# VH-VL binders against q8ixk2r445to577, part 87

Target 1, 133 residues: q8ixk2r445to577
Amino acid sequence: FFGMLQNKGLTDYCFDYNPPDENQIVGHQVILYLCHGMGQNQFFEYTSQKEIRYNTHQPEGCIAVEAGMDTLIMHLCEETAPENQKFILQEDGSLFHEQSKKCVQAARKESSDSFVPLLRDCTNSDHQKWFFK

## First folded at step 17 (VH-VL)

Design w83
Fold by ESMFold2, fold request of step 18:
Structure w83 (fold): chain C 133 residues (1-133), chain A 120 residues (1-120), chain B 107 residues (1-107)
Amino acid sequence: as target 1 above (133 residues)
Amino acid sequence: EVTLKESGPALVKPTQTLTLTCTFSGFSLSTYGMGVGWIRQPPGKALEWLANIYYDDDKYYNPSLKNRLTISKDTSKNQVVLTMTNMDPVDTATYYCARLRYGDYYFDYWGQGTMVTVSS
Amino acid sequence: DIQMTQSPSSLSASVGDRVTITCRASQDIHKYLAWYQQKPGKAPKLLIYDASELQSGVPSRFSGSGSGTDYTLTISSLQPEDFATYYCQQDYDWPYTFGGGTKVEIK
């Protein structure tokens, strides 16, 4: 799958990556932003290796969650996907992170205008449902 | 079983500072993502959110009351403390502490509440 | 601040009736909506989160629905223990705000 990864419950919000330095794409948090499809920021690929790739420029980034954390951050993609970069996009729309056994949920950063994807215990909430558009 | 209990004075005078303690069991603020919030309910009126504190000591306040509120925790004692300065009769309410998780700003377990009356 | 308007303010119904309570937000809250039950002299109890997700231990006669600005709590078959005041709460944007409540009285 390639395109904009949209949340079912937080309507019209998509995965977005806007690093402060276009030449330093690793280590920053993935956010949720209004879907617009302009520029590079909202296009991701779900690969056969269970990666979510930010691949509209080089070098390519892959979404990861570091051990013990719940924040989705950008790492460089590797030839063989590391375990912390593996997600299962299920038929019901849930986005399951294999290493942590948790699901990706749309949430507001407390007292902020920003929304982010976070790992949470899996539920059937529409805020844990995702689809490509 | 998750329980929370509020304690503090039942009566305060206008201009005094209110200090309330929430003591809880069945969960810990050392657990990643856990938080405790304070909500008040004037007699016969709607609930009003006051403040949240989380496991990592991040604190958030209702903007309309931010200059009057301070929230803190003692994780080893399973306690959260709220102070509210310059109390006024309009602050008469039942004060609740309640559990939440970061990102989910609704409260799944509530204390029984403590009634605070502000009068001369 | 997001204003939450509940309707009706009060209702009377008989055991076995289907009861519907509505909650309207002053702006789109994207299903970030919870429902609470509060019985006299007691603390609120969470019933529904994320508009439609039933909290563990809550009877299945309670259900939630809605999107955008309009949300509904339904009690499919009212029981005597459902005498209470019901509140909605948005958790979309701070400050998190509550509706004014709907008092349900058994007729």
Scores: ipSAE 0.751, ipTM 0.912, lowest interface PAE 1.2, mean pLDDT 92
Fold by OpenDDE, fold request of step 18:
Structure w83 (fold): chain C 133 residues (1-133), chain A 120 residues (1-120), chain B 107 residues (1-107)
Amino acid sequence: as target 1 above (133 residues)
Amino acid sequence: EVTLKESGPALVKPTQTLTLTCTFSGFSLSTYGMGVGWIRQPPGKALEWLANIYYDDDKYYNPSLKNRLTISKDTSKNQVVLTMTNMDPVDTATYYCARLRYGDYYFDYWGQGTMVTVSS
Amino acid sequence: DIQMTQSPSSLSASVGDRVTITCRASQDIHKYLAWYQQKPGKAPKLLIYDASELQSGVPSRFSGSGSGTDYTLTISSLQPEDFATYYCQQDYDWPYTFGGGTKVEIK
């Protein structure tokens, strides 16, 4: 699967990554933004290694969850996907992070206009449902 | 079992400061993502959110009342305190504390509420 | 601020009736909507969150639906203990706001 990763509940919002430096793409948080499909910021690939890959840049980035955090951070992809980069996009649309055993949920930062994908306990909420478009 | 309970004065004079304490059990504000909020309800009226405080001591206030509100926590005592200055009869209401989580700004457990009357 | 408008303000119903309460937001709140039940002299009780997720312990006769600006709470078969006031709340934007309430009374 590849393309824009869109949330079901937070309608018309997609995974978005816009690093401050196009030559240094790792270390920043993945956010949610209105789906526009322009440029390289909203194109992701779900791979056979269960990565969510940001492959429009070289070297390629992979979404990871760092220890003790609930945010999605861009890391470099590795030949063998590390455990903190493994996600299961399930048939029901839930995006499950294997290591933390939590689901990715579309959430708003309080008192902010910004939305971010966060790890939360898994529910049936449409805010935890994702699909490629 | 999650429980919350509000405590404080039932009667406050105009211009005085209201101090309410929320004592809770069954959860901790040392837990990542956990929060406690205050909501009030004037008699026969709708609910109004007042303030939230979270595990990391982040605080948020209703803009309409921000200059009058202060929220704080004592994690070791499982308590959250709300102060509201310059009370007015219009502030007469039942005040609730309730649990929430960061990113989910609805309240899943509530205290029984404490009625506060502002009168001279 | 986002305004939440509930309708009707009150309704009369009988046990066994299907009851529908509507909540309209002044803007799209993207399913960040909760429903509460409140009985006289009691605190609100969470029924539904994220527009359609049933809170644990809440009877299945309660359901929530909707998207965009329009949301609905449905009680499929009203029970005696369901006579109460119901409130919607948006948690999409700060500050979080509640509807004016809908009182469900005995016919």
Scores: ipSAE 0.922, ipTM 0.959, lowest interface PAE 0.5, mean pLDDT 96
Fold by ESMFold2, fold request of step 18:
Structure w83 (fold): chain C 133 residues (1-133), chain A 120 residues (1-120), chain B 107 residues (1-107)
Amino acid sequence: as target 1 above (133 residues)
Amino acid sequence: EVTLKESGPALVKPTQTLTLTCTFSGFSLSTYGMGVGWIRQPPGKALEWLANIYYDDDKYYNPSLKNRLTISKDTSKNQVVLTMTNMDPVDTATYYCARLRYGDYYFDYWGQGTMVTVSS
Amino acid sequence: DIQMTQSPSSLSASVGDRVTITCRASQDIHKYLAWYQQKPGKAPKLLIYDASELQSGVPSRFSGSGSGTDYTLTISSLQPEDFATYYCQQDYDWPYTFGGGTKVEIK
């Protein structure tokens, strides 16, 4: 799949990656922002290796979660996808992170205008449901 | 079993500072993502959120009360402390501490609450 | 601040009745809504989060639904222990705000 990855519950919000330095795309947190499709920040590829790729730039970025953490950050993609970069987009729309056994949920950063994807225990919440547009 | 308990004075005079302590068990603020918040309820009225503190010592306050509130924690003692300055009779309420997780700003376990009356 | 308006303010019902309580937000809260039950002299108890997700240990006769600005709590068959005041709370935006409550009384 390629396109904007939207949240079902937090309507009209999409995965968005806006690194402060476009020449250093690694190590920053993925956010959720109002879907607009303008520029390159909201376009991601879901690959056969179960990666979520930010491929509008070279080198390409892949979304990862470090062990013991719940935030989604950008790493360099590797030839063989490491376990912390593998997500299963299930038929019900849940986005399951295999290594942590948790699901991606849309949540607001406390007392902020920003929303972010975070890992949480899997539920049936629409905040844990995602689809490509 | 998760429990929280509020302690502090039942009676405070106008202009004084209120200090409330939340002592909890069954979870720790050393656990990633865990938090404790304070909520009050005036007699017969709706609940009002006051403040949250998280495992990483990040603190957040209701903007309408921000200049009157201070929240702190002692992780080793499983305690969270709220202070509220310049108390007024309109601040008479039951004060609750409650558990939450960062990102989920609803409260899954509550203390029994402590009634604080502000009067001369 | 997001204003939460509950309706009705109170209702009388009999054991076995189906009860529906509504909560309206002053703006879209994107299903970031919780429901609490509170009995006199007691702390609130979480029933529902994310508009429709049942909290662990809460009986299945409780359910939540809604989207946008309009949300409902339904008790499918009222039990004696369900006579209480019910509050909604949005957790979409700070300050997190609560509805004024709906008191469910025995007929």
Scores: ipSAE 0.731, ipTM 0.911, lowest interface PAE 1.3, mean pLDDT 92
Fold by ESMFold2, fold request of step 18:
Structure w83 (fold): chain C 133 residues (1-133), chain A 120 residues (1-120), chain B 107 residues (1-107)
Amino acid sequence: as target 1 above (133 residues)
Amino acid sequence: EVTLKESGPALVKPTQTLTLTCTFSGFSLSTYGMGVGWIRQPPGKALEWLANIYYDDDKYYNPSLKNRLTISKDTSKNQVVLTMTNMDPVDTATYYCARLRYGDYYFDYWGQGTMVTVSS
Amino acid sequence: DIQMTQSPSSLSASVGDRVTITCRASQDIHKYLAWYQQKPGKAPKLLIYDASELQSGVPSRFSGSGSGTDYTLTISSLQPEDFATYYCQQDYDWPYTFGGGTKVEIK
C-alpha cells in the first residue's frame, strides 16, 4: 500500500513526518496532522517486509518502536527489516506491532495541541483503526 | 482488586488550604502509562476535572484552577496528594480520585469520594 | 473549553423500556467520548469509552454511538438497577469536560 495513512476515529488525521532538518530524518517522532496531501510529509509505503516506510526522501526512513517505549520514531530502513520496525496492518484496520504485541492508537499528548500515534493494548476502538488513501 | 480511597478533612474554613490524599491498591504508578486524577462534584451538579499525575511525575491541571492546585505522588506508598489553596464556599463538593492511562483521558476506577464542606 | 450538553435532563421510564440519552459537544470531538453511570451517594462508574466501546463488566444492554458533535447512550431494556444519573465526558481536549447529567427515574 502507498499513500496517506489515516485514522478512522480521529477523522481527517494522517501519519505525518516533519523533521526539523530535512537532511536529518532519523530520531524524530511521527505525529498525526490534518490530511492534506501537499508536500511529501504524509506519504508512506507499507511494504512486504511489514515496514511503514517514509521513502519520498533520501535516505529512506522506517517507523520503529524502541524497546520499552510506546512512541513511533523514524529509523533508517535496513535491507532486512528489524523486528522493532514490523507492523501488521490487519483486515479490520488495526495496526499491530509484532515485537511489543500492541496496537497503534491515535491520542492527544496530555494538555497539548499535538496528536501522536502511540502503542497501546489492542482494543476494537476506532482510534486504533487505520487505512491508506 | 483495583481500589482507591480519598482521605482528608470534611470541613474547611474559607481561605484555608485543603489537602486530600488518595491511597490506592491493585495497581502502581511505577507502571508505564499509569496515572491518577482528581475530579470533584458539587452537590447536585456536574463533575469537574481538576488534575492528573502520571507514572513519570508529569502533572496537568485544569487551567481555571491551576494557580490553586498542586498534585504530587509517592509511588512507594501508593499515594497521590492534592492541595487546593484559598478555599471558598463554592468549592464545597465531593472530591474523587480515579485511575486513568496516558492517552485515554477517561477514568476506569474511582474512589468512593470524600465530601468537603467549606463554611465558616 | 468544550461544552457538553445532555438531553433530556430527566426522564421517567419503566422496566423493560428502551432508553436513549443524547450528548452534544460544542465542537467535533472525534469519538473521544465516555459515558458514566452514577447512583446516589456513589462514585461514577465507567460504561462506555471511545463513543462505542463497552467497558469490561458492563451489561450488553448498554451501547454507545455517534460521531462529530452528537452522541447517544442506549439502554435496550431498562432494568431496576439502571435507575441512576448518566454523564457523558469528552476526553478530546483539556480541560476534560462533563455533561450536566440525565436522571433516569422509575415510572
Scores: ipSAE 0.729, ipTM 0.908, lowest interface PAE 1.3, mean pLDDT 92
Fold by OpenDDE, look of step 17:
Order: structure tokens, then C-alpha cells, then sequence
Structure w83 (fold): chain C 133 residues (1-133), chain A 120 residues (1-120), chain B 107 residues (1-107)
């Protein structure tokens, strides 16, 4: 699967990554932004290694969750996907992080107009449902 | 078991400052993502959110009351304190503290509430 | 601020009745909506969050639905302990706001 990763509950919002430096793409947080289908910022790929790849630039980035955190951070992809980069996109649309055993949920960041994907206990909330478009 | 309990004066004079304390158990504000908020409800009226404080001391206020509100926490005592200045009879209400999580801005556990009457 | 319009303000029903309460937001709140139950002299109790997720311990006769600006709380079969005031709350934007409430009274 590839393309825009869109949330079911927070309609019209997609995974978005816009690093300050396109030549150094790791270390920043993945956010949610209005789906626009323009450029590479919203293009992601779900791989057979259970990675969510940001592969519009070399080296390729893979979404990871750092220990003790609930945010999605861009890391470099590895030949063998590390445990903190493994996700299961379920048939029901849930995006399950294997290591934390939590699900990715669309959430508002503070009091801003910004939204972010966060790890939460898995529910049947549409905020935890995702699909590629 | 998660519990919260509000404490403070039942009566405040106009122009005085209200200080309320929320004492909670069953969770800690040292836990990542945890937060405590204050909500008030005038007699027979709807609920109004006042302020939130989180584990990292991040604070948020209702814009309509921001200049009058101060929220703080003492993690070691499992307490959150709300101060509200220049109280007016219109501020007469039951004041609740409640638990929430950062990113989940609904309140899953509430205190019993404390009635505050502002009168001369 | 997002305005939450709750309807009706009050209703009378009998045990066993199907009860429906509506909450309309002044703008799309993308299912960031919670429902609370409040009995006289008591604090609100969370029933539903994320528009349709049932809080732990809440009876299955309670359900939530809706999207965009329009949301509904349904009690499939009203029980004696369900006579109370119900509130919706949006958690989409600051400041978070509540509906005006719906009092469910015994007929």
C-alpha cells in the first residue's frame, strides 16, 4: 500500500512529514495535515517488513516510536526493520504498533490547529482508523 | 481506583480571590500524558471548562477567564490548585476537578465538586 | 468558540423507551465529541468519547453516533437509573465547550 495515509475520524487529514532540511530527514515528528496530494510530504508506503516508509528521498525514512514516547518520529530505514518501526495495518483500518502494543490515533496537539498521530490504547474509534488513498 | 476531591471555601466575597485545591489518587501527574482540569457549573446551568494542567507543567486556560485564572500542581502531594481573582456573584457555581490525558481532552474521572458562593 | 446546541432541552420518557438526544456543533468537530451523564447533586460521568466509544463500565444500552456537526446519544431501553441530565462536549478545539444539557425525566 502507498499514497496518502488518511484518517477516518479526522476526515480529510493525512500523515504529513516536512523536515526542515530535505537532506536530513530524520529526527522530526510526523504530523497530520489536510490531505492535498501535492508533493512528497504526504506520500508514504506500507512495506512487507511492516514499515511505514517515507521514501521520497534517499536515504529512506521509516516511522519509529522511541521508548517511553507516544509520538511518531522519522528514523532511517534499516535493512532489517527494527522492532520500534513495525506496524500492522489491520483490515479494519487500525494501525497497530507491535512493540508498544498500542494503536495510532489522530489527536490534537495542545491548543493549536495542529494534529498529530499518537499512540493510544486500541479502541474502535474512527480516530484510530486509517486507509491509503 | 481513581479519585479526585475538591477543597476550598464555600463562601467568597466579591473582588476576593478564590483558591481551590484538587487532591487526587489512583494516578500521578508524574505519569506521561496525565492532566487535571477544572470545570464549573452554575446552579441549574451548563458546564464550563476553566483550565488544564499537565504532567509537564503545561497549562491552558479558558480565554474568557484567562486573566483571572492560575493553575498549578504539586506532584508530590497529588494536588492541583486553581486560583481565580476578582470573584463576582456570577462566578457562583459548583467547581469540579477532573482527570484527562494530553491529546484526549475529555474528562474520564471527576471529583464530587465543591459549591462556591460569591456573596457580600 | 465552537457552539454546542443540544436538543431537546428536556424530555419525558418511560422505562423501556428508546431515547435519542442530539448535539449539533457550530462547525465540523470530526467526531471529537464526548457524552456525560449527570444526576442531581452528583458530578458528571463520562459515557461516550470519540463520538461512539463506550467508556468502560457503561451499559451497552448507551450508544453514540454521528459525524461532522451532528451527533446523537441513544439509550436503547431506558432504565430507572437513566433519568438524569446529559451533556455533550466537543474536544476538537479550545476552549472545549459543552452543550446546554438534556434532562431526561420520568413520564
Amino acid sequence: as target 1 above (133 residues)
Amino acid sequence: EVTLKESGPALVKPTQTLTLTCTFSGFSLSTYGMGVGWIRQPPGKALEWLANIYYDDDKYYNPSLKNRLTISKDTSKNQVVLTMTNMDPVDTATYYCARLRYGDYYFDYWGQGTMVTVSS
Amino acid sequence: DIQMTQSPSSLSASVGDRVTITCRASQDIHKYLAWYQQKPGKAPKLLIYDASELQSGVPSRFSGSGSGTDYTLTISSLQPEDFATYYCQQDYDWPYTFGGGTKVEIK
Scores: ipSAE 0.912, ipTM 0.955, lowest interface PAE 0.5, mean pLDDT 96

Design w83
Fold by OpenDDE, fold request of step 18:
Formats: structure tokens, sequence, C-alpha cells
Structure w83 (fold): chain C 133 residues (1-133), chain A 120 residues (1-120), chain B 107 residues (1-107)
């Protein structure tokens, strides 16, 4: 699967990554933004290694969850996907992080217009449902 | 078991400052993402959100009342304190503290509420 | 601020009835909606979050649905303990706001 990764509940919002430096794409948080597909910052690929890969840049980035965190951070992809980069996009649309055993949920930052994907206990909420468009 | 309990004066005079304390158990504000909020409800009326405080001491206030509100926490005592200045009879209400989580701004556990009457 | 309008403000029903309460937001709140039940002299109790997720311990006769601006709380078969006032709350935007409430009374 590839393309824009869109949330079902928070309609018209997609995974978005826009690093401040095009030559250094890792270390920043993945956010949610209105789906537009522009600038290649909303193009992701779900790979056979269970990665959510940001492959429009070189070197390629892969979404990871750092220890003790609930945010999604861009790391470099590795030849063998590390455990903290493995996600299961389930048939019901839930995006399950294997290592933390939590699901990715669309959430809003307090008193801001910014949305971010966060790890939460898995529910049947549409805020935890994702699909490629 | 999660519990919250409000405490403070039942009667406040106009122009005085209201200080309410929320004492909770079953969770901690040292836990990542945890928050406590205050909500009030005038007699026979709807609910109004007042303020939130989170584990990282981040604070948020209802903009209509922000100049009058101060929220603080004592994590070691499992307490959250709300102060509201320049009280007016219109502020007469049941005041609730409740638990919420950053990113999930609904309240899953509530205190029983404390009635505050503002009167001369 | 986002205004939440509940309908009806009150209704009378009998045990066993199917009850439907509506909440309309002044703008799209993208399913960031919670429902509460409040009985006289008691604090609100969370029933539903994220528009349709049933809070733990809440009977399955309660359900939530909706999207965009329009949401519904349904009680499939009203029980004696369900006579109360129900409130919706949006947690989409700050400040968070509640509906005016719907009182479910015994017929």
Amino acid sequence: as target 1 above (133 residues)
Amino acid sequence: EVTLKESGPALVKPTQTLTLTCTFSGFSLSTYGMGVGWIRQPPGKALEWLANIYYDDDKYYNPSLKNRLTISKDTSKNQVVLTMTNMDPVDTATYYCARLRYGDYYFDYWGQGTMVTVSS
Amino acid sequence: DIQMTQSPSSLSASVGDRVTITCRASQDIHKYLAWYQQKPGKAPKLLIYDASELQSGVPSRFSGSGSGTDYTLTISSLQPEDFATYYCQQDYDWPYTFGGGTKVEIK
C-alpha cells in the first residue's frame, strides 16, 4: 500500500512529514495535516517489512516510536526493519505498533490547530482507523 | 479505583476569591498524559469547562474566564487547586474536578462536585 | 467557540422504549464527541467517547453514532435507571463545550 495515509475519523487528514532540512530528514515528529498530496510530504508506503516508509527522499525514512514516547518520529530505514518501526495495518483499518502493542490515533494538540498521530490503547474508534488513498 | 473529590468553601462573598481543591486517587499526575480539569454547572443549567492542568504542568483556561482563573497542582499530594477571583453571584454553581488525558479531552472520571454559592 | 445544540431539550418515554437524542455542532467536529449521563445531585458519567465508543461498564443498550456536525445517542430499550439528563460534549476544539442537555423523563 502506498499514497496518502488518511484517517477515517478525522476526515481529510493525512500523515504529513515536512522536515526542516531536506538533507537531514530524521528526528522530527510526523504530524497530521489536511490531505493535499503536495510536495511529496504526504506520500508513504507500507512495506512488506511492516514499515511506514517515507520514500520520497533519500535516504529513505521510516516511522519509529522511541522508547517511552507516544509520538511517531522519523528515523532512517534499515535493511532489516527494527522492532520499533514495525506496524501492522490491520484489515479493520487499525494501525498497530507491534512493540508497544498500541494503536495509532489521530489526536489534537491542546488549544491548537495541530493534529498528530499518537499511540493509544487500541479501541474501535474511527480516530484509530487509517487507509491509503 | 479512580476517585476525585472537590473541597472548598460552600459560600463566597462577591468580589472574593474562590479556592477549590481537588484530591484524587487511583492515578497520578506524574503519569505521562494525565490531566485534571475543572467543570462547573449552575443550578439547572448546562456544563461549562473552566480549566485543565496536565502532568507536565501545562495549563489551559476557558478564554472567557482566563483572567480570573489559576490552576495548579501538587503531584505529591495528588491535588489540583483552582482559584477564581472576583466572584459574582452568576458564578454560583456546582464545581467538578474530573480526569482527562492529553489528546482525549473528554472526562472519564468525575468528582461528586461541590456547590459554591456566591452571596452577600 | 463551537456551539452544541441538543434536541430535544426534554422527552417523556416509557420503560422499553427506544430513545434517540441528537446533538448538532456548529461546525464539523470529526467525531470528537462524548456523551454523558447525569442524574439529579450526581456528577456526569461518561457513556460514549469518540462519537461511538462505549465507555467501559456502560450497558450495551447505549450507542452513539454520527459524523460531521450531527450525532446521536440511542438507548435501544430504556430502563428505569436511564431516566436522567444527557449531555454531549465536543472535544475537537478549545474551549471544549457541552450541549444544553436532554432530560429523559418517565411518561
Scores: ipSAE 0.922, ipTM 0.959, lowest interface PAE 0.5, mean pLDDT 96
Fold by OpenDDE, second read of step 17:
Structure w83 (fold): chain C 133 residues (1-133), chain A 120 residues (1-120), chain B 107 residues (1-107)
Amino acid sequence: as target 1 above (133 residues)
Amino acid sequence: EVTLKESGPALVKPTQTLTLTCTFSGFSLSTYGMGVGWIRQPPGKALEWLANIYYDDDKYYNPSLKNRLTISKDTSKNQVVLTMTNMDPVDTATYYCARLRYGDYYFDYWGQGTMVTVSS
Amino acid sequence: DIQMTQSPSSLSASVGDRVTITCRASQDIHKYLAWYQQKPGKAPKLLIYDASELQSGVPSRFSGSGSGTDYTLTISSLQPEDFATYYCQQDYDWPYTFGGGTKVEIK
């Protein structure tokens, strides 16, 4: 699966990654933004290694969850996907993070009109359902 | 078991400051993501959100009342305090504290509420 | 601010009836909508969050649906303990706002 990773509940919002420096793509938080597909900032791939890859440039980035965090941070992809980069995109649309045993949920920031994917306890909420478009 | 309980004066004179304390158990504001909010309800009327405070001491206020509200926490005591200045009879209401979580801005556990009457 | 409009403001129903309450937001709130039940002299109780997720411990006769600006709370078969006032609340945009409430009364 590849393309825009869109949220079912937060309609018209997609995974978005726009690093400040195109030559240094790791270490920043993945956000949610209106789906537009422009600039390759919203192109992701779900791989057979259970990675969510940001592979529109080299080196390739993979979404990871750092210890103690609930945000999705871009790391470099590795030959063998590390545990903190493994996700299961289930048939129902839930995106399950194996290591934390939590699901990715579209959430609003308290102090802004910005949205971010966060790890939360798994529910049947449409905010936790995702599909590639 | 999660519980919250509001405490404070039942009667406040106009122009005085209301101080309410929320004492809770079953959770901690030292826990990442946890928050406590205040909501009020005038008799026979709808609910109005007042303020939130979170585990990291981040605070948010209803814009219409922001200049009058101050929220604070004592994590060690499991307490959240709300102060509201320049009280007016229109502020007569039942005041609730309730639990919420960052990213989930609904209130899943509520206190029983405390009625506050503003009268001379 | 986002305005939440509930309808009807009140309704009369009998035990066993199917009850439907509507909440309309002044703008798209993308299913960031919660429903509460409040009985006289009591605090509100969370019933549903994220428009359709049933809070733990809430009877399955309660359900929520909707998207965009329009949302619905449904009680499939009204029970005696369900006579109360119900409120919707949006958590899409700050500040959070509640609907005006719907009082479900016994016919």
Scores: ipSAE 0.894, ipTM 0.951, lowest interface PAE 0.5, mean pLDDT 95

Design w84
Fold by OpenDDE, second read of step 17:
Structure w84 (fold): chain C 133 residues (1-133), chain A 120 residues (1-120), chain B 107 residues (1-107)
Amino acid sequence: as target 1 above (133 residues)
Amino acid sequence: EVTLKESGPALVKPTQTLTLTCTFSGFSLSDYGMGVGWIRQPPGKALEWLANIYWEDDKYYNPSLKNRLTISKDTSKNQVVLTMTNMDPVDTATYYCARLRYGDYYFDYWGQGTMVTVSS
Amino acid sequence: DIQMTQSPSSLSASVGDRVTITCRASQDIRKYLAWYQQKPGKAPKLLIYDASELQSGVPSRFSGSGSGTDYTLTISSLQPEDFATYYCQQDYDWPYTFGGGTKVEIK
């Protein structure tokens, strides 16, 4: 699966990654933004290694969850996907993070018009449902 | 078991400052993502959100009342304090504290509420 | 601020009835909506979050649905303990706002 990774509940919002430096793509947080498909900021791939890969840039980035965190951070992809980069995109649309045993949920920041994907306990919420478009 | 309980004066004079304390158990404001909010309800009327405070000491206020509200926490005591200045009879209401979590801005556990009457 | 309008403001129903309460937001709140139940002299109790997720311990006769600006709370078969006032709340944008409430009274 590849393309825009769109949230079901937070309608018209997609995974978005826009690093300040195109030559240094790691270390920043993946956010949610209105789906526009422009540029390369909203193109992701779900791989056979269970990675969510940001492969529009070289070297390729893979979404990771750092220890103790609930945010999605871009790391470099590795030959063998590390545990903190493994996700299961279920048939029901849930995006399960294997290591944390949590699901990715579209969340709003308290005092901004911005949204972010966060790890939360798995529910049947549409905010935890994702699909590629 | 999560519990919250509001405490403070039942009667406040106009122009005085209201100080309410929320004492809770079953969770900690040292826990990542955890928050406590205040909501009030005038008699027979709807609910109104007042303020939130989170584990990182981030504070958020209802813009309509921001200049009158101050929220703070004492993590070691599992307490959150709300102060509201220049009280007016229109501020007469039951005041609730409730638990919430960052990213999930609904309130899953509530205190029983404390009635505050503003009268001379 | 996002305005939440509940309808009806009150209704009368009998035990066993199907009850539907509507909440309309002044703008698309994208399912960031919660429902609460409040009995006289008691604090609100969370019933539903994220428009349709049932809070733990809440009877399955309660359900939530909707999207965009329009949401509904449904009680499939009203029980004696369900006579109360119900409130919706949006958590899409601050300040977070509540509906005016719907009082469910016994017929």
Scores: ipSAE 0.860, ipTM 0.945, lowest interface PAE 0.6, mean pLDDT 95

Design w85
Fold by OpenDDE, look of step 17:
Structure w85 (fold): chain C 133 residues (1-133), chain A 120 residues (1-120), chain B 107 residues (1-107)
Amino acid sequence: as target 1 above (133 residues)
Amino acid sequence: EVTLKESGPALVKPTQTLTLTCTFSGFSLSTYGMGVGWIRQPPGKALEWLANIYWEDEKYYNPSLKNRLTISKDTSKNQVVLTMTNMDPVDTATYYCARLRYGDYYFDYWGQGTMVTVSS
Amino acid sequence: DIQMTQSPSSLSASVGDRVTITCRASQDIKKYLAWYQQKPGKAPKLLIYDASELQSGVPSRFSGSGSGTDYTLTISSLQPEDFATYYCQQDYDWPYTFGGGTKVEIK
């Protein structure tokens, strides 16, 4: 699966990553932004290694969750996907982080135009359902 | 078990400052994502959100009351303090503190509330 | 600010009745909507979050639905302990705002 990763509950919002330096793509937080399909900021790939790859630059970035955190941070992809980069995109749309046993939820950050994906206890909330478009 | 409890004066004179303390247990504001908010309710009226504070000392205020409100925390004591200046009889209400998480802006646990009457 | 309008403001019902309460937001709140129950002299109790998710410990006779600006709380079969005032709350944007409440009274 590849393309825009869109949330069901937070309608018209997609995974978005826009690092300040395109030559240094790691270390920043993945956010949610209105789906626009323009550029490379919203293009992601779900791989057979259960990675969510930011496949727009070399080296490629993979979404990771750092210990003790609930935010999604961009790391470098590795030959073998580390445990903190493994996600399961379920048929029901839930995005499950294997290491934390949490689900990715579209969450409001500070205002109506500021949203982020956060790890939360898994529910049937549409805010925890995702699909590629 | 998560519990919260409000404490402070039951009576405040007009123009005085109200100081309320929320003492909680079962969770910590040192934990990533944790937050505490204040909500008030005038007798027989609807609920009004006042302010939130989170684990990183990030604060949010109701814009209509922002200039009168200050929220702070003492993580070591599991306490959150709300101050409200220039109290008026219209501020008479039951004041609640409640728990929330960052990104989850609903309140899942509430204190019993403390009634504050503003009167000369 | 986002205005939350509840309807009706009050209703009378009997035990066993199906009760529906409506909450309308002044703008699309993207299912960031919670429902609370409040009994006299008590603090509000969370019933539903994210428009349709039942809070742990809440009876299954409570359900929430809706999207965009229109949301509903449904009690499939009203029980004696359900007579209370219910509030909706949006958490889509600052400041958080509550509906005016709906008082469910005994017929």
Scores: ipSAE 0.831, ipTM 0.937, lowest interface PAE 0.6, mean pLDDT 95

